# Miniprotein binders against Flagellar motor switch protein FliM (fliM): the designs that were tried, part 2

Target 1, 374 residues: Flagellar motor switch protein FliM (fliM), of Caulobacter vibrioides (b8gxb5)
Amino acid sequence: MADELDDQAAMAQWASENPPGGGEGVNEFGDFSGGMGGWDDGGGDGASERILNQDEIDSLLGFDLSGDGSDDRTGIRAIINSALVSYERLPMLEIVFDRLVRLMTTSLRNFTSDNVEVSLDNISSIRFGDYLNSIPLPAILAVFRAEELDNYGLLTVDSNLIYSIVDVLLGGRRGTAAMRIEGRPYTTIERVLVQRMIEVVLHDLKSAFEPLHPVSFSLDRLETNPRFAAIARPANAAILVKLRIDMEDRGGRIELLLPYATLEPIRKMLLQQFMGEKFGRDNIWEGHLATELWTTQMEVRAVLDEQQVPLSRVLNMQVGDTLMLNATPDSLVELRAGAIPLTRGRMGRRNHSIAVRAEAPLTPAAKKAVQKLK

## First folded at step 14 (miniprotein; from f5 with L85F)

Design g4
Fold by OpenDDE base, fold request of step 25:
Structure g4 (fold): chain B 374 residues (1-374), chain A 94 residues (1-94)
Amino acid sequence: as target 1 above (374 residues)
Amino acid sequence: SDEELEEIKQRVSELRDKIEQLKERLEEAGDPELLRKLEEEIWELLLEAWKLWIELLKAEEGNPEELDKLIEELLELEEEIRKLFQEVEQMRRG
């Protein structure tokens, strides 16, 4: 009781002693320093490093739970809006998964002692509940923890991959004949082999994230029923990564599901377009270009120069005429998809082909166009 | 073959010796780069333990009791490796 009184007295005393010095000094100097309009260094609202809560994430992704717009949740719009989880493309995440594919190719080859090809089929956004309902059964669902992110992810192994791994690892003898019975529980050995494969993939995922942010992935549990793999609310948005694993005549699929809430602590880093030296600039662009090429075959034009010339000059052009362009070999070429400028790059040669090295991020127009096509 | 089983036993013994050497090195580890290197070495031991376990599961010939004992020993070594991995991960976060 007594000690609380003294601290209030000390604050009151300090306020009293500094008198407002009333110095009148009229100094007239009309310093006509022309008001250079203060660049209102628009105080970058220090966008509080506040981790977004789920409702803020849902609002950002257009999942307004509170919207009394009953109408937009009915019919074709509901189907469109359920599919249109506007995947905020996280450019660095595409690079992480391209790195993951390369790591997994080596690690799974060493694990199986066979030729393994790993490919990235797709990166999409999905609602967690829709994902759980879409999983083809039988499957193994690995719940894993991202330790530094203090949250969970889901790794799904399809039946074909389970069979393929067991067959490759055990030489087709004891395990495979018994599992073809629909609805048979996985044997302890089969479960352990798949668990070890999942642990290899989670290790490679750690190594894939390491240049961006250190994240350790620990396996929490294996589930065979999607209902017990509930790491998020059904409405929560998640990133779905579809991987394909080919082992000659065998293989299957791994699906990685990362809730947006799990990635939120590193979202700012994932939005970065250029990690400087850590990923290497060339690997960043190769992986991002590869992922884009896999999803959509689109004619991209490299525009060297654009000149306004009279139609009469164009009509008088003959075979053998030299066109002088206002471009040097060092000039940036504009990459266009139809009428949409994608980026700018330097023209060069790679092996026997002309290549353009992109030197700028996707234009805001290109980003907006890609978002409208999804 | 008895020769393949003896090779597996030798590799299990070498794995055990490497685990003990990594325990000693981990107690002395203080820098993040050394801890990262130790984590990779621990991971390679786990992969070797898994290979040996798969080889034993494929073994058609041998004393079943001896095979089961080697499998149990590998599972114990795997648990020790996993503990070391957790210790390294804790030290890397600290």
Scores: ipSAE 0.676, ipTM 0.890, lowest interface PAE 0.8, mean pLDDT 76
Fold by OpenDDE base, fold request of step 25:
Structure g4 (fold): chain B 374 residues (1-374), chain A 94 residues (1-94)
Amino acid sequence: as target 1 above (374 residues)
Amino acid sequence: SDEELEEIKQRVSELRDKIEQLKERLEEAGDPELLRKLEEEIWELLLEAWKLWIELLKAEEGNPEELDKLIEELLELEEEIRKLFQEVEQMRRG
């Protein structure tokens, strides 16, 4: 009771003490050429060779920090939770999914005999339960097994794509008029056509992973109710890949959900920033990956503070623990898009949302990244 | 048309012959690179079986009993192709 009033009072007081002053002052913020201290390659030998269990992964990602209370989804805790839910950047996974998009473009064109464009909308992290509850129905959910990883993933096909695939493949003749009726079960033929499309995508996913690690993907079952597609606990962290499929005036979405526990056996490989020669040094591929990743809606993150903490301290964090940051309300927060620091800004409030006002020009790293897209 | 149906029958027969040729090649396969190529070829056969099945589902003209038999034959061939996939996958993991 007392502590919740203090946090709201502190936010209200900060908002009252810092009114948006209309000052025209072009303050030349001097070149804070504060040396980027070298990334000391602190060979912390303490990388436990132990594969983490799902509960350890969820604790590391702060997924266990949400108690059953609706209140933990609001304010600074929701932002901290969303920042902890920040996808441990697996740079190699972005590479795998760009390869998947290219493969799928060809495979789905051949499967439909129509012009198909496949795009990567985003890669994010989400709680498995929140994902299942967010799926627009009607949909088809494919539970698949990653055989070499001895774990499962989920592939979701939206209603628009189901309709589009059946319409393209059957030419609107059999039963497609019935799919326009909300809440009708899919026919056996419609289900089989979608299953075959899913098997094509899973084959392309195998081929996409092959340069990194051989992983075969087998379709276990199709579900129409998300509750029966439970491959993980509701709290479990997962990677969500959103794909868009366009077929001229038709199309829809595929979503791939990979629990972090599924990727854990290959996590060390996925964390590699550069696979050497095996991903063919096709400069076209690096350029296209860069372009697609920049046309995607990149999540811009505001980084309040960065602290080095022992893994054991992260794993022992509990709901209700207070993290003391070295940042003050007046401290400049770093805006990052992806791994690239964009700029620095001040935190503030805009209407009902926390906002960051950019106070510095784009970093040299951000400028260089934008120039590689030209 | 009767000509389109006869073309589909011929493609189904060619599919059957390719499946048998792949079975023979699989018995002789001991190299991981060869097994990978055979898996790719088996996948192409599955895609062809699916195309033929879609073409038959679109057929407006023909004897319904003959169309149903060709659909049944394609489903049997699909099961044979899926067995070959499982065999190749077992050989690649062994």
Scores: ipSAE 0.668, ipTM 0.885, lowest interface PAE 0.8, mean pLDDT 75
Fold by OpenDDE base, fold request of step 25:
Structure g4 (fold): chain B 374 residues (1-374), chain A 94 residues (1-94)
Amino acid sequence: as target 1 above (374 residues)
Amino acid sequence: SDEELEEIKQRVSELRDKIEQLKERLEEAGDPELLRKLEEEIWELLLEAWKLWIELLKAEEGNPEELDKLIEELLELEEEIRKLFQEVEQMRRG
């Protein structure tokens, strides 16, 4: 009672001490009667659609270019600046990367002669400098050129994928070179194998773009130090595509970084929400929707029991209190996504984690909810 | 095995013959759709050259001098394939 009155009194006192300064707004609305000079119908010289530069793109994405301030990396400003990386969603780019995943699955299977699963983890926007600083080392960074776009991209291969590819391709006695101690330079053979894998991925990337726009991707160089892979300014916005490659018990990650300036010549095409009829609407969108549905993270809750209890009982709960549930260890748990019941399962343990084994197919309600996403 | 090495030599010879056939076809190519097909065929030759090179690197048995010579020949063929790829790409852009 007493302390709540002091906080209201302090707020009222602060409001009284900062009176709104009565700035006399001089209302001189100057007479905007300036003459309608004749619209001389001067011949429309074909205004070459000005391609936006990276700084103009960064400004549109809410990247404050003026932030030379060391303080922008700390506290609320860092959170705001990280949230102000507004991803301009490029719907056609999502389709291109879904096509890439399908192509890579086939090409890498042929290249390795093993089962390869390729998945898209996410597409995000990031500052180029923040990306370079975030790369786990050791890695191989491939600088590549998009020839028709006259600009560069970056493909990063993680250490796990490098070792996995070398082990799968070489196999046997030469591939069993002891798990290289972190920080040893790659051999010439290992570098060439990874280069060839990157060239396969860049070829698949060309084939993924081909329906939208012909773009050839050429490998410029391989770098092991992110500082030598500087294709853009640290402040420049880029699209980051995170791919995962699984080869049974092996695998790793590929990351594609495309500066927005690299994609700017085709931005209008990438902003199209509907592939024109020429793109064979049904198969690409079914594949895209399938891939996006598979990559979409969903919070799933395992509900043990539901009880109606007075709020006073909940507020009086302490650490160490025993909750009596109507559920037994053999009871079926309900799996829910938000308010939608997905299925029922049995609770168990897998290694150190609690696991739920699904005992029933997806509910009709869940099937109908997935169909409404189409 | 000596049989596996002879099979690799045969595949290297076939690869060389396919490269020469593609050179002749490329000189006659004036159609964008033919150039696209030739680009796909050149890519398949590059993949085959890489596959053969990996097979030779995995060879535990054989004459080392003969293996090194076949690896050098495959690297020369890879460079010829890369030139053909550049020529096709130039013709597709021109």
Scores: ipSAE 0.667, ipTM 0.886, lowest interface PAE 0.8, mean pLDDT 76
Fold by ESMFold2, fold request of step 25:
Structure g4 (fold): chain B 374 residues (1-374), chain A 94 residues (1-94)
Amino acid sequence: as target 1 above (374 residues)
Amino acid sequence: SDEELEEIKQRVSELRDKIEQLKERLEEAGDPELLRKLEEEIWELLLEAWKLWIELLKAEEGNPEELDKLIEELLELEEEIRKLFQEVEQMRRG
């Protein structure tokens, strides 16, 4: 009897959607083989025979695993949703947040007319309730809506950054310690200035997502009490992004929290894999890599026939021997790149050279091999 | 100073003119690339409105009634810009 079947079920479901065996083309792409397995209905016949994929399970049982558990949903579906969300890594989010940091550095320099540097401290997973309980007060919590995703996120601004932004924008005061009065409520002007900074960050977040999927982020409300920022159930998992805002003599922190349920509509796009550690997070040029792969020349072989012969016959072969092929002059030849069949064609002549005219569409194996390049 | 206040008044007037130009261009826009460019222009106007508001808050000299009038006008312009921004975002969503 297993003790943690929910964790094993989630891992088995992900593995069945990315099968390494059966029909997978192997080529010179090494680390790419099997790394970008289909998330769609891409099960291999062998894997399908042994383990049902998630789509087949939904068809048989009628489960809806797209829910986030925000309604009166109880029991097995709530447990499954929580387990599935808690185990996902989202590599494309790291690319989005690297882009966000660069955009924010530029935007906040313009917004403050000061030298600002934004750094990414940490990306992690956390339970929503644990996060709310961990926020040092006083702080400003911005509830925002991801319009195209029809769900919410949270952006937290710490006290040091609040005062730093007010000081930079209003100017004229020498002592920063005199500006930090413990326990006082923020003035209307201070709230407006922080709101405007938050809107700049949300605009940059929109721009950071644009190459992946257009998402608009609109500010819904500002809160100072975390209990009024309950955008998810306490047990639900979320991505937490910690950002440091450095100004030479001041600064502070911004934290961005995105529940996995908010990201679910674009989960497939977020799961696309990059070779980040081999190429570095700041040095990956996705467009250049794809272009290089499309322009790479490959060796194509025209295969007339293949036969199995005893090894002894091969060892006894001598000059002048005849090897009979199971092909006629009108037979189509197979064009291959390595072991992967590309198409079939008819031999002929072009400009006094032997040539092969392709007369069939690309094989499924060739199409699969091209898909693994993306 | 008084020269600083007059510059702000001119920039507020220019901001209103740009808002009206954008309203007209938005009525004629249908191209997704044009809508994207308009959205960015509207965003830049919002940033300018915020800068002007901060400059008015820091102004210590000038006619108090004139300053209050400018602040009220600028807040109204900011609301107009936010409405345009929401409108263009909605048009880009479909």
Scores: ipSAE 0.689, ipTM 0.897, lowest interface PAE 1.0, mean pLDDT 71

## First folded at step 15 (miniprotein)

Design h1 (from f5 with A49V A59L N63D L85F)
Fold by ESMFold2, last read:
Parts: sequence; C-alpha cells; structure tokens
Structure h1 (fold): chain B 374 residues (1-374), chain A 94 residues (1-94)
Amino acid sequence: as target 1 above (374 residues)
Amino acid sequence: SDEELEEIKQRVSELRDKIEQLKERLEEAGDPELLRKLEEEIWELLLEVWKLWIELLKLEEGDPEELDKLIEELLELEEEIRKLFQEVEQMRRG
C-alpha cells in the first residue's frame, strides 16, 4: 500500500468518523433552524451540512475527498468521486459477492440435497443502528469474526428460510413449511441446523475472498434479539448484502452485514476497479456493475457558504463563538453531489423541517456528468 | 433399522480413523498448498459428521441409549475436527 496524503486522508475519515452524508434526523442546525424566519417549504427530506467546521478541518488538513475545482470539470470522475465520498463504493466487494452467490448455490445444494439457487438482490450502505431496527422478527442473527481483519460482521436469517432449511433437512415435503406453526420460538434442533447452514455460508465467504485476500470467518455466537448483536456503534456505516435463497416453492433470505470498519484493513484492495484475471470475466458482471452504480444513493450537500479561515481560528473555536456567513435566510444555497454543483435553491420549511427548493436548472457540469453515466 | 444403525456406526469409525490420519499429516505440513488441501479435507469431515447426526435423528428404530452414545461420539468428533480446523487456519496465517 502506497502511503500517500490522499490515501491517509480517506483512511482517517473512514476509520474515525461516519460519512457526513448519513444525516439521520439529528441535525446540528435543529434548534437554530426553528428560530429563523423567511423559510419556505418546497422540498423533501434532505441532509444539510453543519457549520461546526468538521468538513473544513478535513479540507485544511488534507483529508478533503473533494474540493478541487478541476474535479468539478471532470464529469464522470467527479460523479463517481462524489458517490465514493458519501458511502465509499467498493467495486471489488461486488465481485466477491457475485462469487459468493455462485459458491453458495453449490454448497447449499450439497448441504440440503435439494435444488437451491442463490441470488444477489441488493448491495447497499446502511447505518448499523438502522439495520438492527429494521430486522423483521423472528430471525436468527449470527455474529461472526473476520479473523485476519480483527473485527466482526453479521448474518441474518429470516424466518421463512429457517423453516425451509429445517423442513428439507428433516425430510419434510416441499410445501410442508406452510403447515408449520408460524411465530413460535425456534427449538434447539432448529437453531443447530441453522447454525450449520450459517457455517456453510461463512466457509463460502472465505472462499469468495481468497483471490483478493485470505480471510477466515468464524461464528462467534447466535442471537435472536438484535439488541445483543451490537458489533458496531449505531451511527457507524456498513455494507448490507441481501441474498435470496430459492427452493422451488419455498426459501427465504439471508442478509450479510459488514461494517466499513471491518473492511478497513483491505480497503485499498477493495477499491481496485479491475481484478478480472484473478476472478475470471463474464459479460453479465459488467452489466450488473453498471446497474448497481446507477441505483447507488449519493450524498447531496446544501452549501450555505464556503470560507477560507485560518487554521488556528478553527482549532481554537469555542462553544458560543460566532462564525459569520456570507449568506442570508433568503440567499440561494448551492446543492452539490460531492464536488459537482447540481443546482441552486432557496431554503424553506416543509412540515417543520428545513428544505431547499431548486430554483435553477441543472448546471452544465451536472448534465454532462449524468449524460456520461447513461 | 438395525442395518442402517450399523452402517452409521461404521461411518463413525471411519471418520475417527480419518481424523487420526489428518492429525499426522498436519504435523508434517508446512507448505501453503498442502495446508489449503488439508483444510478442505477437514471441512469435508465436518460436513460428514453433520450428515450422520441428521441420519441418527431420523432413525425411528434402535435402542435409545445406543443412539445417545452415537450422538455423543459425533459431538466429540465435531469438537476434534473444529480444533484441527482452527489449527490449520492459524498455520496458514503464517
């Protein structure tokens, strides 16, 4: 790994703090925005930049993932860079998961002695706490350790798959899962069988990573209450992989969650765009990658003002200090995707939330960037 | 049936012999390719233990004490296999 300033800046931001674009309902402007007049609701829910100098400190110390005017002029590079700044896209991880799907199809056919197909439904970014709160119960959550990465991940198995696996292994007919009593607690036998399926999946995950970097995945524990599966802080970002397991007239879903912190030791390898010689090539993979890029969420920032401020003033700032902005409540706010200016809009309120209504058409840079992606 | 139970007993005995052979081969192994191959073989033994366990659960006939003894033996074999798996993984980390 080259030890460069840009690489060190991205690593520090990745490891030490969550992406700024993941603004949940917690906004540093919350109390202050309630007191401002002249606001007009015209837009939907959106994240806003805080003026507490976190982004400015990153820029001043060379941790800026965007901010060079030259990047604004490079359409496709600027759009891709913008998406990476918010939720860091890891192209090689998508290749690993496509390999995982193929391996799991073979392994689960052997494990169940049944016709099984595994499909990749979705790869996305999510906050860890939001994921735990989103899991439909009952479910089985497996906490596993990535030994060489010295950190943890999570596998979630939904109820339909649990019953499908138990039914096929214990000799039930296809369709007998519908005859089982839904909603009951899992028995000890059922938990053991699901644990074994999970270990098969973890073994396949190890094999899927081998061409990139050897990683051993060991099961740490099984939980049925998400409260006990806290492997990361609630605000920490993670990659969520949704897998569908099909068995003719039954099946279910497995979800793999990998915190970005868990992937950090191999981040640089995961950022490589092409490892085709090691994984083999398939035209379907190229199409799948392009489709996932178009569906990736990107961070939109509402920029009130940008100022050049002495570093000493930023580092010595105290609570109660005032930073004067060259903007008024009626000033236009620039909406940006990373370094690419999208449009300008006017701040307002919608349903007692701050919103920005677009008042201008897309910039030429944004139009060129979108056109090149299509 | 009694024939099915005796077949399972034979497979359990064969598993124990294979585990002993793997232990000896692991003592000599230092080559990364040999370690990878041994790891795969150990994994296959674990899958066989799991298959035998399921076959025992589905067996309708047989002495309950004899079935419990075989289940306990399979659990012991699983523990031994898991220790070997951890040892191979540790050795492959270099």
Scores: ipSAE 0.693, ipTM 0.894, lowest interface PAE 0.8, mean pLDDT 71
Fold by ESMFold2, look of step 15:
Structure h1 (fold): chain B 374 residues (1-374), chain A 94 residues (1-94)
Amino acid sequence: as target 1 above (374 residues)
Amino acid sequence: SDEELEEIKQRVSELRDKIEQLKERLEEAGDPELLRKLEEEIWELLLEVWKLWIELLKLEEGDPEELDKLIEELLELEEEIRKLFQEVEQMRRG
């Protein structure tokens, strides 16, 4: 567990390494939080914001944003929104957790002797205190230690999964009928079975991290009261991974929470896009392509004007000939990535370089193209 | 049933043999790759103990004395396996 200032500094460094690049403008000024720091308006969700839903945003901010116009953004809101999407520029985590869900599917099928499918629902950022306050009870919270990282994480098992695991392992024997009663407690046997499932998941997590960095995850304790699972200060930022476990007619969720401070020793490795080729082929090819697109700097062309001219005029052009453009020094230029129009902007100068400041929201075509990548 | 109990007893005996083999291999192990393989094998033994424990819990019939002996032996095996896992994990860290 780290100081609140140390955790904020760690999150700021993560944001500064992966700025939310939803339309760079001519105004290049730094923000210590690593956000865009500008008045860059988004008329709708940008590509970098598609992975966060309304509930996650409300949880992370810890305040009500009602009353803000969806089209107006302040510098404060832009900084907050930029931090909320920085996680998506850590491509190695998606690859690790894609591997984790496949390992868990195999391991939980073996553990339960039943058909189990594990899927990754979401990876997001959240404040630790907001997470602890949001956990629906009853639940089992496992505090675990990442030994080589010398820090802790949290694994939460919802009540539906607790019931499902006990039922499938005990075969629906007469001892499981009481699990449907809303009152607690869990019996000693039920706690043992859930603990064993948790240890299977932690072992798979170790295997999922192996190609990136060897990390051992050991169970420290089980809790049923979130107040006893305080592994970080409430304001500290953490990564939240939501996993869905489906059994034939049952299932539930496991949530994995890793404070940013826990991941700090391997942060540089998590930022690299090419380490993904060390994972399995079917995961590497799909995950690597999606991750590469999110982290790659794109060639952007500024189109001053387009005109139709006869081919003969083009063939007769000589050095010194004048081509009159239907544009003025103050006119807007169209920014494109390949054939896809991104936005429009105004030409200018910054220091000794030519720059373009975006003055329009992303086009619908650009938004649709980004949405198809997820 | 008595057939299920006999199968459980055989698998418990096989577990004891595997644990002793792993102990011997651990005493000779120094290579990181061998330690990694041993760690995975120890993990698989733990999974087997857990399966046997569940199978024993579900057994409706059988000699109560034999059931109690098997439960106690499984608990002892689990503790022994966890010690081995701890040792390998520490050796892999240095």
Scores: ipSAE 0.705, ipTM 0.897, lowest interface PAE 0.8, mean pLDDT 71
Fold by ESMFold2, fold request of step 16:
Structure h1 (fold): chain B 374 residues (1-374), chain A 94 residues (1-94)
Amino acid sequence: as target 1 above (374 residues)
Amino acid sequence: SDEELEEIKQRVSELRDKIEQLKERLEEAGDPELLRKLEEEIWELLLEVWKLWIELLKLEEGDPEELDKLIEELLELEEEIRKLFQEVEQMRRG
């Protein structure tokens, strides 16, 4: 539909006029209170957009729009369809999120001193603009940076969870449910407590990624107006993770959104199908999977030099004799497993230990030996 | 209330000691496993600061001047801990 493309163009214009970081003032929480557009968010139109999921949108766009328009419209539709068609499953990311859920259950129990259970409701793909339009308000949107990936993500906390966390941490406010009317500004204390919970979740996310690839997640800012959380172009695809937080008589939802562009630097690692049952569920990935599968503990020797000497010289060796090696401290050292040369490296010191840094690829003999272990 | 306040003061003092110990251990650390361990210990200190802050908010009685001093001290400790956390993260990246 051309109208959908026009709506996306308007959203792109809106995003360019309202860039992320509009709350860079000294007191972001004050801007947070004044910037809540959720007071007037009770429109039926917004609810209809919240119901649509990515699969329904993809089916509608791909089916109806193919081949209808002019060259300009066809080009725009082709770009959009290409982005939607290129969406792919990332199996290793599912393992990361399963780990995240387990970590969050432990961390939030510690954080709240209460019985908390975190469960994974859904992992899906969604266009970024559609997600921003779908968020039920009021909510808190945390913009965070994945430092090693040099890009951003979103963490959305719904109002039920906000008040559940405040209630459980402060303990004495269980009778104040009537003060939780939607549209009211959050107090300074409430915002601090929610920010701390968000930082706990981001720390757990760091830990969940660590076996795959170390990524640090730092909180950039908190927003209540989705217009200020535009971390990606509206047409860009993103992974959406919906988490449910259950407590005894309360709870709510957290949603994690990761644009595919944010994940691009590690996409190759995320595409690998992980054999969890072969290595166990808690097995830590430390290198190339094929190498880990075939690697056993083998003695590796660092050979400085080899010389042929007459047997009589060997039999006559005495303590204090000098044997000149054809090697210097800067010479490359051959790493061997038995008789098989593996690679070459340069000697160095790390703390109190001598270390060898590999400076050549595996030898053909080592590669052949690895293939024979299949 | 005074007993609760004294317990909190003791825990704040213990936090200061732990922060100084972590600063010393960070000077010696070069090994990725040691840096990972230090990062987790620093994170646990931040969680303790947050717990103490909540405990202070819940105190109904006590000398307001002492409560304000403890809150200020916790804020200072949090700032120190966050700086250490950033330093460890920088060291782990290279």
Scores: ipSAE 0.735, ipTM 0.909, lowest interface PAE 0.7, mean pLDDT 71
Fold by OpenDDE base, fold request of step 16:
Structure h1 (fold): chain B 374 residues (1-374), chain A 94 residues (1-94)
Amino acid sequence: as target 1 above (374 residues)
Amino acid sequence: SDEELEEIKQRVSELRDKIEQLKERLEEAGDPELLRKLEEEIWELLLEVWKLWIELLKLEEGDPEELDKLIEELLELEEEIRKLFQEVEQMRRG
């Protein structure tokens, strides 16, 4: 009740501070009526509905290590391999994890009976093998099954969170000071408490996915050795979600690892731009999305130039080649958030950084996207 | 305290009654919306079982045999609740 009123007040205040600027500035920037050729809505036949297999995913993502290792350093494969960190943001997956953070905040507060703050640190792409090798030990790895997707995911709980949860739940009496002994095996009670916390998170994950697609998550097993948590091949691409859990002076991290193959059945839905109708009917969700969108760090890309070139030209590109862009230092760059053009700006320098100064208001598409969130 | 232990026993008995009522409601359930609601109610019962189990683990005073028996009873209730989840899931897939 109280928190809902503050969120509405914050939205109303922003709407007042950002009036549609009536700046009449008549400046003669010429009619760049460059005809966006009609994307003919060619009813592409139903053949493209096939779920990609792992080898197709790995090939698309440039994780196919089966090629003789000499040529993988050139052309598109080198770009893909270098861009592994910048893979297709699944905008709907960001929304699902923002929902998860909110659900977890409530659920973990109830579970611990303490003040819990849950935050999303990052969503990234990683190779499954690189992930398993990167996990700080000791940790608990939960292998879970996405039932409707007929595939697995991994939930990793770090040592700090394990100790924090056990300390909060058991109230410090049962030798929490002795828990800080590195390399002590977890007791049965400690393991069960962490398992129950994981089951709470998996329940919240189900609820987070529900508006997009019904997916249930069942705990298969707990592992303490990453070698036994092998749900995918080492080369397989996965989405890594890093969550932070803070409990005043305590806390730790949860990491969710979802192989791309696990999400492939719903990939089309995840690639869809905002399903405003299903997520937007929940006024609580609209309000919360609006509040979290204010705090959410959005990657804005500055697009210097966009050229259509033959694939053969791209494949023949080598490290050290000079790309000539149809952009000058005075050219307007397009600012994009994902696929959505936000505005145009001039490139410049601010101190030691390249900066873009917005020269135009938000595009009608961006305004319409933001207005659908109100 | 003996009072805390008696309160926990009472809450365990109330949980048993709620589980039996949910079993009866589940046998009559054919609607996906009702199944969703029942799944949420079953989840709330599981959370309460876990809460009571944590409360018992924190008790420093009491008859150890009685505490062990209540812990065993809560574990049995957890197994029954997990079966109800499986039944709901089967009914939703059907």
Scores: ipSAE 0.677, ipTM 0.891, lowest interface PAE 0.8, mean pLDDT 75

